Miniprotein binders against tRNA-splicing endonuclease (endA). Designs and how they scored, part 3

Target 1, 353 residues: tRNA-splicing endonuclease (endA), of Methanosarcina mazei (q8pzi1)
Amino acid sequence: MNLLKTQLKGDRVLAGKEAVAELYKTGYFGRPKDDGLELSLVEAAYLQSRGKLDIELEGKLLGFRAFFEQASLRQQNFELKYIVYKDLKERGYYVQPSAADFRVYPRGSHPGKSAAKIFVHVLSERQPLSVKLLQESVASAENVHKQFILAVVDEESDLTFYEIKSASPKGEMPEPFPAVKADATFLEDRVIAWDAEASGALYSRGFYGKMLDPERLQLSLVESLYLFSRGVIVVRDRKGKIFSFDEFVEKASEIEGSFLRKYSAYKALRDSGHVVKTGFKFGTHFRVYRKVESIEKIPHSEYLVNVIPEDYEFRLPVMSGAVRLANSVRKRMLFAVEKGEEVEYLDIGRVKM

## First folded at step 17 (miniprotein; from j34 with L29M L49M)

Design j36
Fold by ESMFold2, look of step 17:
Structure j36 (fold): chain B 353 residues (1-353), chain A 81 residues (1-81)
Amino acid sequence: as target 1 above (353 residues)
Amino acid sequence: SPEIQEEIQKLLKEIQDLAKRAKELGDPMAARLVRFLAMIIKEFLERLMYTGDEFLLELAKQFIKRLEQRVKRLEQQAEEG
């Protein structure tokens, strides 16, 4: 029995017409081209490792090691892509290499049954991930109604899969704040609202701040600016002078890193009907509630949110840690990407393939 | 009430002008701060359209004056360099 003879050419492996029947029609490997079959390097390596074909370069037969080394020289991230391809094939998926790394069919489907519904992009844990490029890739997948998955290969070649989606979180709070007015003071590094009735309303109906005692409300800096900007509170310094917005923002920025960016996300989330609280105990900027009806029956928050600039580059171990923590407490991890004065969201979650 | 409404509309136009002038500056960080502050003051004014709170209207005038002075200072710095 003779194995299929193929030729390494550029970043492809070329097989004759008999490979169409033996590889494409039985397993959907490669792409029929003219009357033959064109294989990607990862497909060729996989098939070679399973004894399905031989690969020649300039008349010389290449063993697996020699081919693998050649493929590595000819395609960036070849090793990572091979690891992911092999893993997905062993899990029972039909996988078609493409310019966006892999097109993958959901379980129970294949090219002859339906279109691929999943795009998989492959990265090493050591490689940075540009948020701008990620948003563009996710948008492209969603424009054609496909799921976007990031496959991360760690230093021991273990795989972690993340589903990444654009999000438009919408809350169900009836209005962003109660109809009250209060005087507040910006002390050294925090803001206190003094009026008992207004403080109670802000806390119990708007779910702002934390009661310092039954009559006084401590507000975070983003909460303070949000309420101040809407005339709900007036903020004074310790000498009694009313802050201007530029003075407030300057002082808040000296106290809290990335204050402008954090405020933009806070405002967007509150304006879209959410209750937004600090995420400190989860290591994030915010924890976010879709709806809160009573301080006595506070539901579990829906999201943890971190705010990032549009030119941000993820360090994948950091992203992984944030996503894992959110999952461990049954929350979804959102990354709020600041775009000028607007905010766009990425929902990043670990998935099991 | 009609006089307050007209005054608030005038102030909103001034804020929009200041944000536009800041966008033309050659200092991206300064321009971002001005646009951020303009957004805040705009929200403040829009709420005043419904409440008519005269005390807060006087504060808004002070906030706009401060923003205008900041934009003028930035424009002078760009001209002198």
Scores: ipSAE 0.772, ipTM 0.939, lowest interface PAE 0.7, mean pLDDT 90
Fold by OpenDDE base, look of step 18:
Structure j36 (fold): chain B 353 residues (1-353), chain A 81 residues (1-81)
Amino acid sequence: as target 1 above (353 residues)
Amino acid sequence: SPEIQEEIQKLLKEIQDLAKRAKELGDPMAARLVRFLAMIIKEFLERLMYTGDEFLLELAKQFIKRLEQRVKRLEQQAEEG
């Protein structure tokens, strides 16, 4: 088979009209233009590796190495994109270059038969991932009814794929708190409720805190502010003075530097009908339950939740670790993104492509 | 009582006004804290509409007064800076 003659020009490889029949109509490579077929650098490298293209630069034939080096100079993250493209192609997907790196067609589908259903964005594990950019990308994909997949390339060129979705978790708890009232004391780093009946109700029906004894309930700082803001507890200092909300928030923020952010997520989750408990054992802020029937029959939590600021940058190894941990315990990893006084959620799950 | 409800509605308006004033503060962190506190107090007041707890209503008034004082101090600082 005669190799198709092509030319490297800028960040594209240009092929003649013959390439439209041989590459586009059969394999859906490139984009037809009036003068022939335009290939991305990744498509060209793939086709070259398959012995289908001769690629020239300024009249000089480039071998695979020379072309790959030139492509790397001309396109940021070319080598990573090539690795992902090759992997997806070998998995039997039709893949087309896009603004989001790749659009991927379901197995057994191709361009012209159905729309691409998946956007794939490629990153190195060493690259930071802006939460803002991620949210925008996810929203853009969802707006056109596509899945957003993050393809992470590690230092060994191994691939891990993550599906990232917008989430709006809803719980099924009928009320966030029982209709009780208790006095509580803010000690050093803990709040204790003293009324036995109210403590018992908060624990057994509200699923707040942990009983220290049959009469005393220990509350976390976020639980305490939530209950205090609802008039369920009155929080006092060790001298019996009632805390103002500003004094409480200031003291809590001294103990937990991200208290306000953590509280925003806690509140949003409780207000949306969830039971929220500490995720400490899972290396996360919260473990979240959609419904809890009784304290004796606490189900497996559905979500782990980390709370992050709107300007957060993911370190991919850390993100990966969190997702893997959640998956290992049959939970989903949610990232609660603080946006002012509101919280938006990202669901990040590992997928097999 | 209707009187308590009217008072709570007045306080809710005051909190809303404080939250608006917070948006005009030059320090983003201070503004964030004020808005956050305003939200908490709002929720507290909203709960009081159902319970009618006079003791907690007095606390709410005190909390609002403290927040007002904070906002005034921050506004003065913004004018001097």
Scores: ipSAE 0.731, ipTM 0.929, lowest interface PAE 0.6, mean pLDDT 92

## First folded at step 19 (miniprotein; from j36 with Q5E Q9R Q16E Q77R)

Design j50
Fold by OpenDDE base, fold request of step 22:
Structure j50 (fold): chain B 353 residues (1-353), chain A 81 residues (1-81)
Amino acid sequence: as target 1 above (353 residues)
Amino acid sequence: SPEIEEEIRKLLKEIEDLAKRAKELGDPMAARLVRFLAMIIKEFLERLMYTGDEFLLELAKQFIKRLEQRVKRLEQRAEEG
């Protein structure tokens, strides 16, 4: 087959009418424009590597190296986009360039047979990922009934794919706490409830805290504020003075710098019918259960939850580590994004493409 | 008691007004804390509507008074600055 003659112009490669029949109708490469075919730089580099294109710039034929260097100068993250595009093509996907980097068709489907089902965004592991921009991208994909996939390219050019979804986790607990009342004392970094009956009920029916002994319940700071805000416990200092909520929050924030953010997520999860426990052993803020029947039969938690601010920037190695850990213990990693007094959730899972 | 319910409704309105005033505070961190405290007190009052606990109602009044004093101090600082 004769090599198709093409021209590099700006950030596109222009091909003649013959390319529409040979590349677009059979391989779904490029976009028909006027009487010809417009290729993205990534598509052109792929086709050149397959021996299908001659690419000229200002009358000079560009080899693969020279074209790749020119494309890198003309498009941000070209080399990363090319690596991902090539990998997806070699896996048997039809891929079209888009504003989100790529639209991907399910295996065995192509343009005209079905709609693209996946948006793929490409990042280097060295690039920060804004949570805000990520949420907007996920919402945009979901609004058009597409999956959002993040393709991360590491320093060795290995690929890891993550599916990112909006989440609205719902628990199945009938009540957040039993109808009891107890006095409690704020010690150094925890609260102790002193009433044996109320402590037992909070532990066995509410799944709060850890029993210190058969009569006394140890509560975390977030559990304590939640129960205090519902009139279930009255929190006192070591001198017997009742805390105001401002005094409690101030003291708790001195102990935990992100206490309010952590509490916002804890509250949202409990109010949505979950059982919430510390995720410390998993390097996370929380482990979350949709339903717990008894204290003796605590199931495996379904979610690990990290709480992040609205302006958070992901370090991709840290995100990867968290997702990997959750998956290794058959859990989903949720990121709870604080938005004022409310929380929005992102579900991030590793996928095989 | 209908009297307790009416008092709680009054306090719920007061806490909502404090939460609105917090949006006009010039210090974002201080405003955030006030809004958060207002939310906690609101939840406390909403629970009191079901329990009618007079002791906790008195605590709620004290908490609202403290929050109001905080808001007034923050408003004064914003006017002086």
Scores: ipSAE 0.715, ipTM 0.924, lowest interface PAE 0.6, mean pLDDT 92
Fold by ESMFold2, fold request of step 22:
Structure j50 (fold): chain B 353 residues (1-353), chain A 81 residues (1-81)
Amino acid sequence: as target 1 above (353 residues)
Amino acid sequence: SPEIEEEIRKLLKEIEDLAKRAKELGDPMAARLVRFLAMIIKEFLERLMYTGDEFLLELAKQFIKRLEQRVKRLEQRAEEG
């Protein structure tokens, strides 16, 4: 049998009608076009490396090195895409290159049996990742009921796969706070509620703060503003004057970086029926519980949450570290994206392909 | 009561107007703070619609007056630039 002769043209490799039978119908490589077969550059490189075809450019036969160098010039991130394509093929997936990156079929399926159900986007660990573009890509995949996976190639060409989904976390707390009212004082960097009955209720039923002693409750600044904004507490200074909201917010912002953004996510999570506590021990803004029934039986929190602005750009090593830590303690990592007055969530998790 | 409810609705319209006025000034940081404070006061008022607490209603009026003064200062600054 003769090796298939093909021609490099633009960002494609063109093969004759013989390739349809030998490559497309047997392995679903390329796309039939004009009685022949059109191959992407990564498909062509893969097939050439397996001795399945020869590639010519302007009448000259290209060896693998020469073709690889040409493909690198013709397609952005070609090397990264080839690494991911080869890996997925070797894992047994049918993979169709597209204008973006890859459409991937579930295990046990192929183009003739079902539709592709996975979109894979390829990125280097050194490249920034815009959260705005990421949200658009995830929404696009979800609109057509596809899974979105980010394939990150590190400096040693090892692959890490992340599944990224939009999320709408919903808690199951029966009430946002108990029906109590308390006087509180802003002291240095925290707020103390003084009334023993109200403090006990806020702590044991609302899971706010931490008891300073059997009668007094210490509250974080986000907890304080949440309760103050709903008339559950009134916050006074040392002289007994009631804070206005602008005075409280200004003082809290002097103490706590990104206070406004942090509060917006805190509020959204509490309003959705969650218990929200500091995530300091995990290096995140919050740890979040779907439901807590008793202070004596604290379940594992379900989520770790970091809050980011809508123009945020991920540094992938930092994102990877946060996702890995969450997984190591069996929690889901959510990124709360501040979008005007609303908060939108991305659930980012490590997956094995 | 219907009287308190109507008063709160008027106050809610006032804070909406103040947020719009701040948005038109072209100072994104200042506008963000005004919108944040307006959101907080809106929550406070909406809770009062349910409870009818007159002490907290008087506080809300003070908070709205402070927000209005802030927006007026921002408007004066924009005219001078």
Scores: ipSAE 0.776, ipTM 0.940, lowest interface PAE 0.7, mean pLDDT 91
Fold by ESMFold2, fold request of step 22:
Structure j50 (fold): chain B 353 residues (1-353), chain A 81 residues (1-81)
Amino acid sequence: as target 1 above (353 residues)
Amino acid sequence: SPEIEEEIRKLLKEIEDLAKRAKELGDPMAARLVRFLAMIIKEFLERLMYTGDEFLLELAKQFIKRLEQRVKRLEQRAEEG
């Protein structure tokens, strides 16, 4: 046997100076140190599986099984990280393990040629994913101009990769609403605008609501509050008394779960120049259009949007389902994160590595 | 018009004060609702700066009075322990 001899120590595998030429210079494995080459556990397992080195612990040679079991004891989630590392290496990427999970170089590049462009985070399909921590990770990657990829390992060790980006969607509607005024009535669980001219304008130029008949307009609760808050409609109860905003919001909240959060996203999207409609038939809060020119020629909406609180935790099968559905209808999936009075967006999409 | 604009500026300051007072009471659900309502009334007032609608201005004063009463009830409950 003429393989490189290495030593398992802590959560690293140490090789002599000869490994720099044989492993680092040829494949950029490990990190050169003054006294040799330091390998992560996933790098060592990968190289051992390919017959490139021998690993010893306390003078005893470890076979692959013994080493793999040792690595599992010394590093949490070692198996998941190894599965992802091996997959990326086999796809032709140069991959640098780090205190975070992986830094990945673009295809056709390596550490001597360019900087790493991709951060990859690894988790199991069974693990919850904190939105707060996800936003921080995405922001950290974007602050240094790198792509953030989530690698999800399922129970059969199949991999799904998601690209996650912050987004700032901007619409192109020339005006937020037409210059009209109308009386509306909050009936049992919906709002109707009565004036034929105002209703027609709100529908055909503002793309609000749905015409109940040629003269009357039915509005959703978020549409109603948006228009009411801007003095475009005045909302009355069934006895003709004008609602105060607190009365409206309290009644709307009794009818519609998470009304405050849903409205905050609705307002943000409309204020940024979009047309916003219910996403019910797609299982989302909203479907969103960048621009609509006429009611007779409605384009496909560009985004599906779900609104979530800042402390939300994704269940990965649920996230996967939402992203897959959006892709099947050729839309982007946005998650609108409520942050106090503001809204921040995450764009989550499946990507092939 | 200048008189109405000055009145709206005073009302905007009052709304900001009410939201601040509710935030300091340590009831996060009540504070969130007050801040949400303050945001809505603020938008209503800011729109009135451009329209000058006196009917809507009187409604705004009623909405602010209702919000003030809500904040005062929250403050009284906090003092009673």
Scores: ipSAE 0.758, ipTM 0.934, lowest interface PAE 0.9, mean pLDDT 90
Fold by ESMFold2, fold request of step 22:
Order: C-alpha cells, then sequence, then structure tokens
Structure j50 (fold): chain B 353 residues (1-353), chain A 81 residues (1-81)
C-alpha cells in the first residue's frame, strides 16, 4: 500500500494535496497551506508511528528514530510534547498543536464541529515553572473562555494533569469588626488581648485568635496587625508603650518569615469576607473559611492558601505535594500571588483527562 | 465631624506623597516597606473617617510623623551615596 510522501522542512512536515483529503478532512491533522498540508513535528511523528506516512529529508527517507532525532534538534521540548500528544490522542481526543502547546477538543467533538475548549501546556517535572508566565498563560486562555491545563511529564514519562484557574475567592462573613476597642500586648513572640468582653467578642463574633483562658485572647501576628490597623486593638510593648506600625512590622518580621507578604494575603482574604486561620497543620500559610456561623459549629475550611511573590518559580514536585495534600483533605489549593499592593490567586488542582 | 474628615483627607494625601518620595529614591526594598506602612496607615485613617475617634487620630499623626522621618533618612542616605 502507498504511504503519503512528505518532506521535513524547518520545523514542519509538508505533504501534498492528497494529504488534505486523507489526513486533514478525515482526522483533522495539520493545516492546509497552499494546495497541500502542513504538519507539526509531533503530528508527523504520531502519523509515522502508525504507518500513515513516510518522511524524507533531502531525498532520504527517515525512519522513526532518525525523524525523532531530527525533530528533537528542531523543536524545544519535542519529546515531552510528543508523549503528551500521543497520550491524548490515544484517549480519544482531537488535539491541535498551536502557538501554545496544544488546543484540545472535548470528547465527541472535533475541529469541524466546535472550537477547542482546552489549552494544554507541557513541561517536565524537572523544569521550573514561572508564576508570572503561568498567570499570563492562564489569563490568555480565560480571556477566550478556555480551560488551562498543565501537563507535567515526570522522569519516567508518566503524565500528571493540573487544571489552573485564576480565582477571586469571596467569603460570606459580614463586616468583621465587633464594636470593641481593646489593649493588647506584644510579648516576646505573640500578642495577647487582655479585656474579657473585647476578647470574647473578637473570638466568638469575629473568629480571631484563640482564647488563652475564659478572659484573654491570643492573637497571631497577622491578626494583631489587621485589628490594630483598623483601630480595634491598640498594641503595646511590654513596658506599656504603644507600638507604631513600623515598630510592629519590624518586630513581627524578625519572628515570622515573609511577614509583609503573609499579611498582604491575610488582609486581602479577610477584606473579601473570609475567616482566615493558620494552615500550619496542612503545611500552608492559611486555612480559609467562606463562612463561620458560630464558634461552637466550625465548618470545614474550603481553601488552603500559600502566599508567593510575583517572581516565584514553582518546583513542580513541591507544587504537586501541596495540591495533593489539599485534595486529600477535600480543600482547594490556592496560591496567593503578591502583585504590588494587590493579591491575585491561582487555583491549582489535579485533574484526569 | 467635617473638620476631622478634612484633616483625615489631608493626612491621606500626605501618606500618598511619602510613598511616592520613597519610590523615587531607587531603593526598591526601602520603597516596598514605606508603601506597606503607608497602606496600613491609610486603612487606619479610613476607619477614622467613619468613626471620628480623636485618640486614634492623634496616634495616626504620630505614625505619619514616624513614616516621614523614615523617608527623610532614606533621602539623606541616597544623597550621601
Amino acid sequence: as target 1 above (353 residues)
Amino acid sequence: SPEIEEEIRKLLKEIEDLAKRAKELGDPMAARLVRFLAMIIKEFLERLMYTGDEFLLELAKQFIKRLEQRVKRLEQRAEEG
């Protein structure tokens, strides 16, 4: 039987007019160009592996090995992209290589029926992942109403897929300030509010801190600054002098790593109507509740949140561990990205294709 | 009261100017700290506009004075090289 003859040129594989009918019209491979068909390198490798075409370079037929080696030299991450492309095709998806790595159609759909709904970006588990570039890629997909999926290829070529979305978490808590004014003391490494009535109100109505005893409230450093910044408490040193904000921030920063960034996320979450508590037990900065009705009936928190700078680079095994842990306790994993005075959120979750 | 609200608006403008002065020094870490402190003081002042608490207003003036002194020290260090 006669296989389609094609030519490797640059980072493309060129086929004649008959390939349009045999490959594009029936399987939606490549894109028509002039009178023929232009295939990406991953499409060509896939079709070659299934015996659908021959590939020539300067008059010489290339076997699969020779073509694969040429493709790897001509396209960055080629083998990773091929592994993902082949996997998605074998699962029954129509997959279109694009300026992003892949555009993918939902099951039961194809290019002639509807638009692609998914962008897939491919990388190795060993490659760093820039948060800035990730946010740009997610925004680009969401701007055209498409899902963004990260396909991670591990060192043994197993695939893990993550859905990544921008998030705008909104809580259902009313105004967070009980009508109290109280003195607190910043001791060596924690803050205590002393007044029984104020402490009770902050704890039972605002869901701040933890009662040290029936009359006194221990506050975290971010809780303390939040309440202090709104005039709900006044924070004094151990000699009774009122802290200035710069003195508070400097002391808190000596105690708590990344205090400024952690506070920015705390404030953003509280301001958007959440109850925010330490996520230490889950290995994160915060666990976050959309709604708490009473101190006696604390629901499960909905989110785990880690705070990162805008120039952060994920190490994928670390990201994978955080996402897996959140999923195992039925929570969403959010990464709060500090962007100047604002905080932006990425929701990262594992998905099956 | 209208008098307190007008004073708070002037203090808010003063805070914004201090953050801008620090940013223009070309020391991004110092500018970040000043901006962070300015954000905190702005939140403090915005609540005061609603409540009119005179004790907290006097604290706010102290906090702004400290921030101004910090910006002036940064400006002096930048001039000394």
Scores: ipSAE 0.751, ipTM 0.932, lowest interface PAE 0.9, mean pLDDT 90

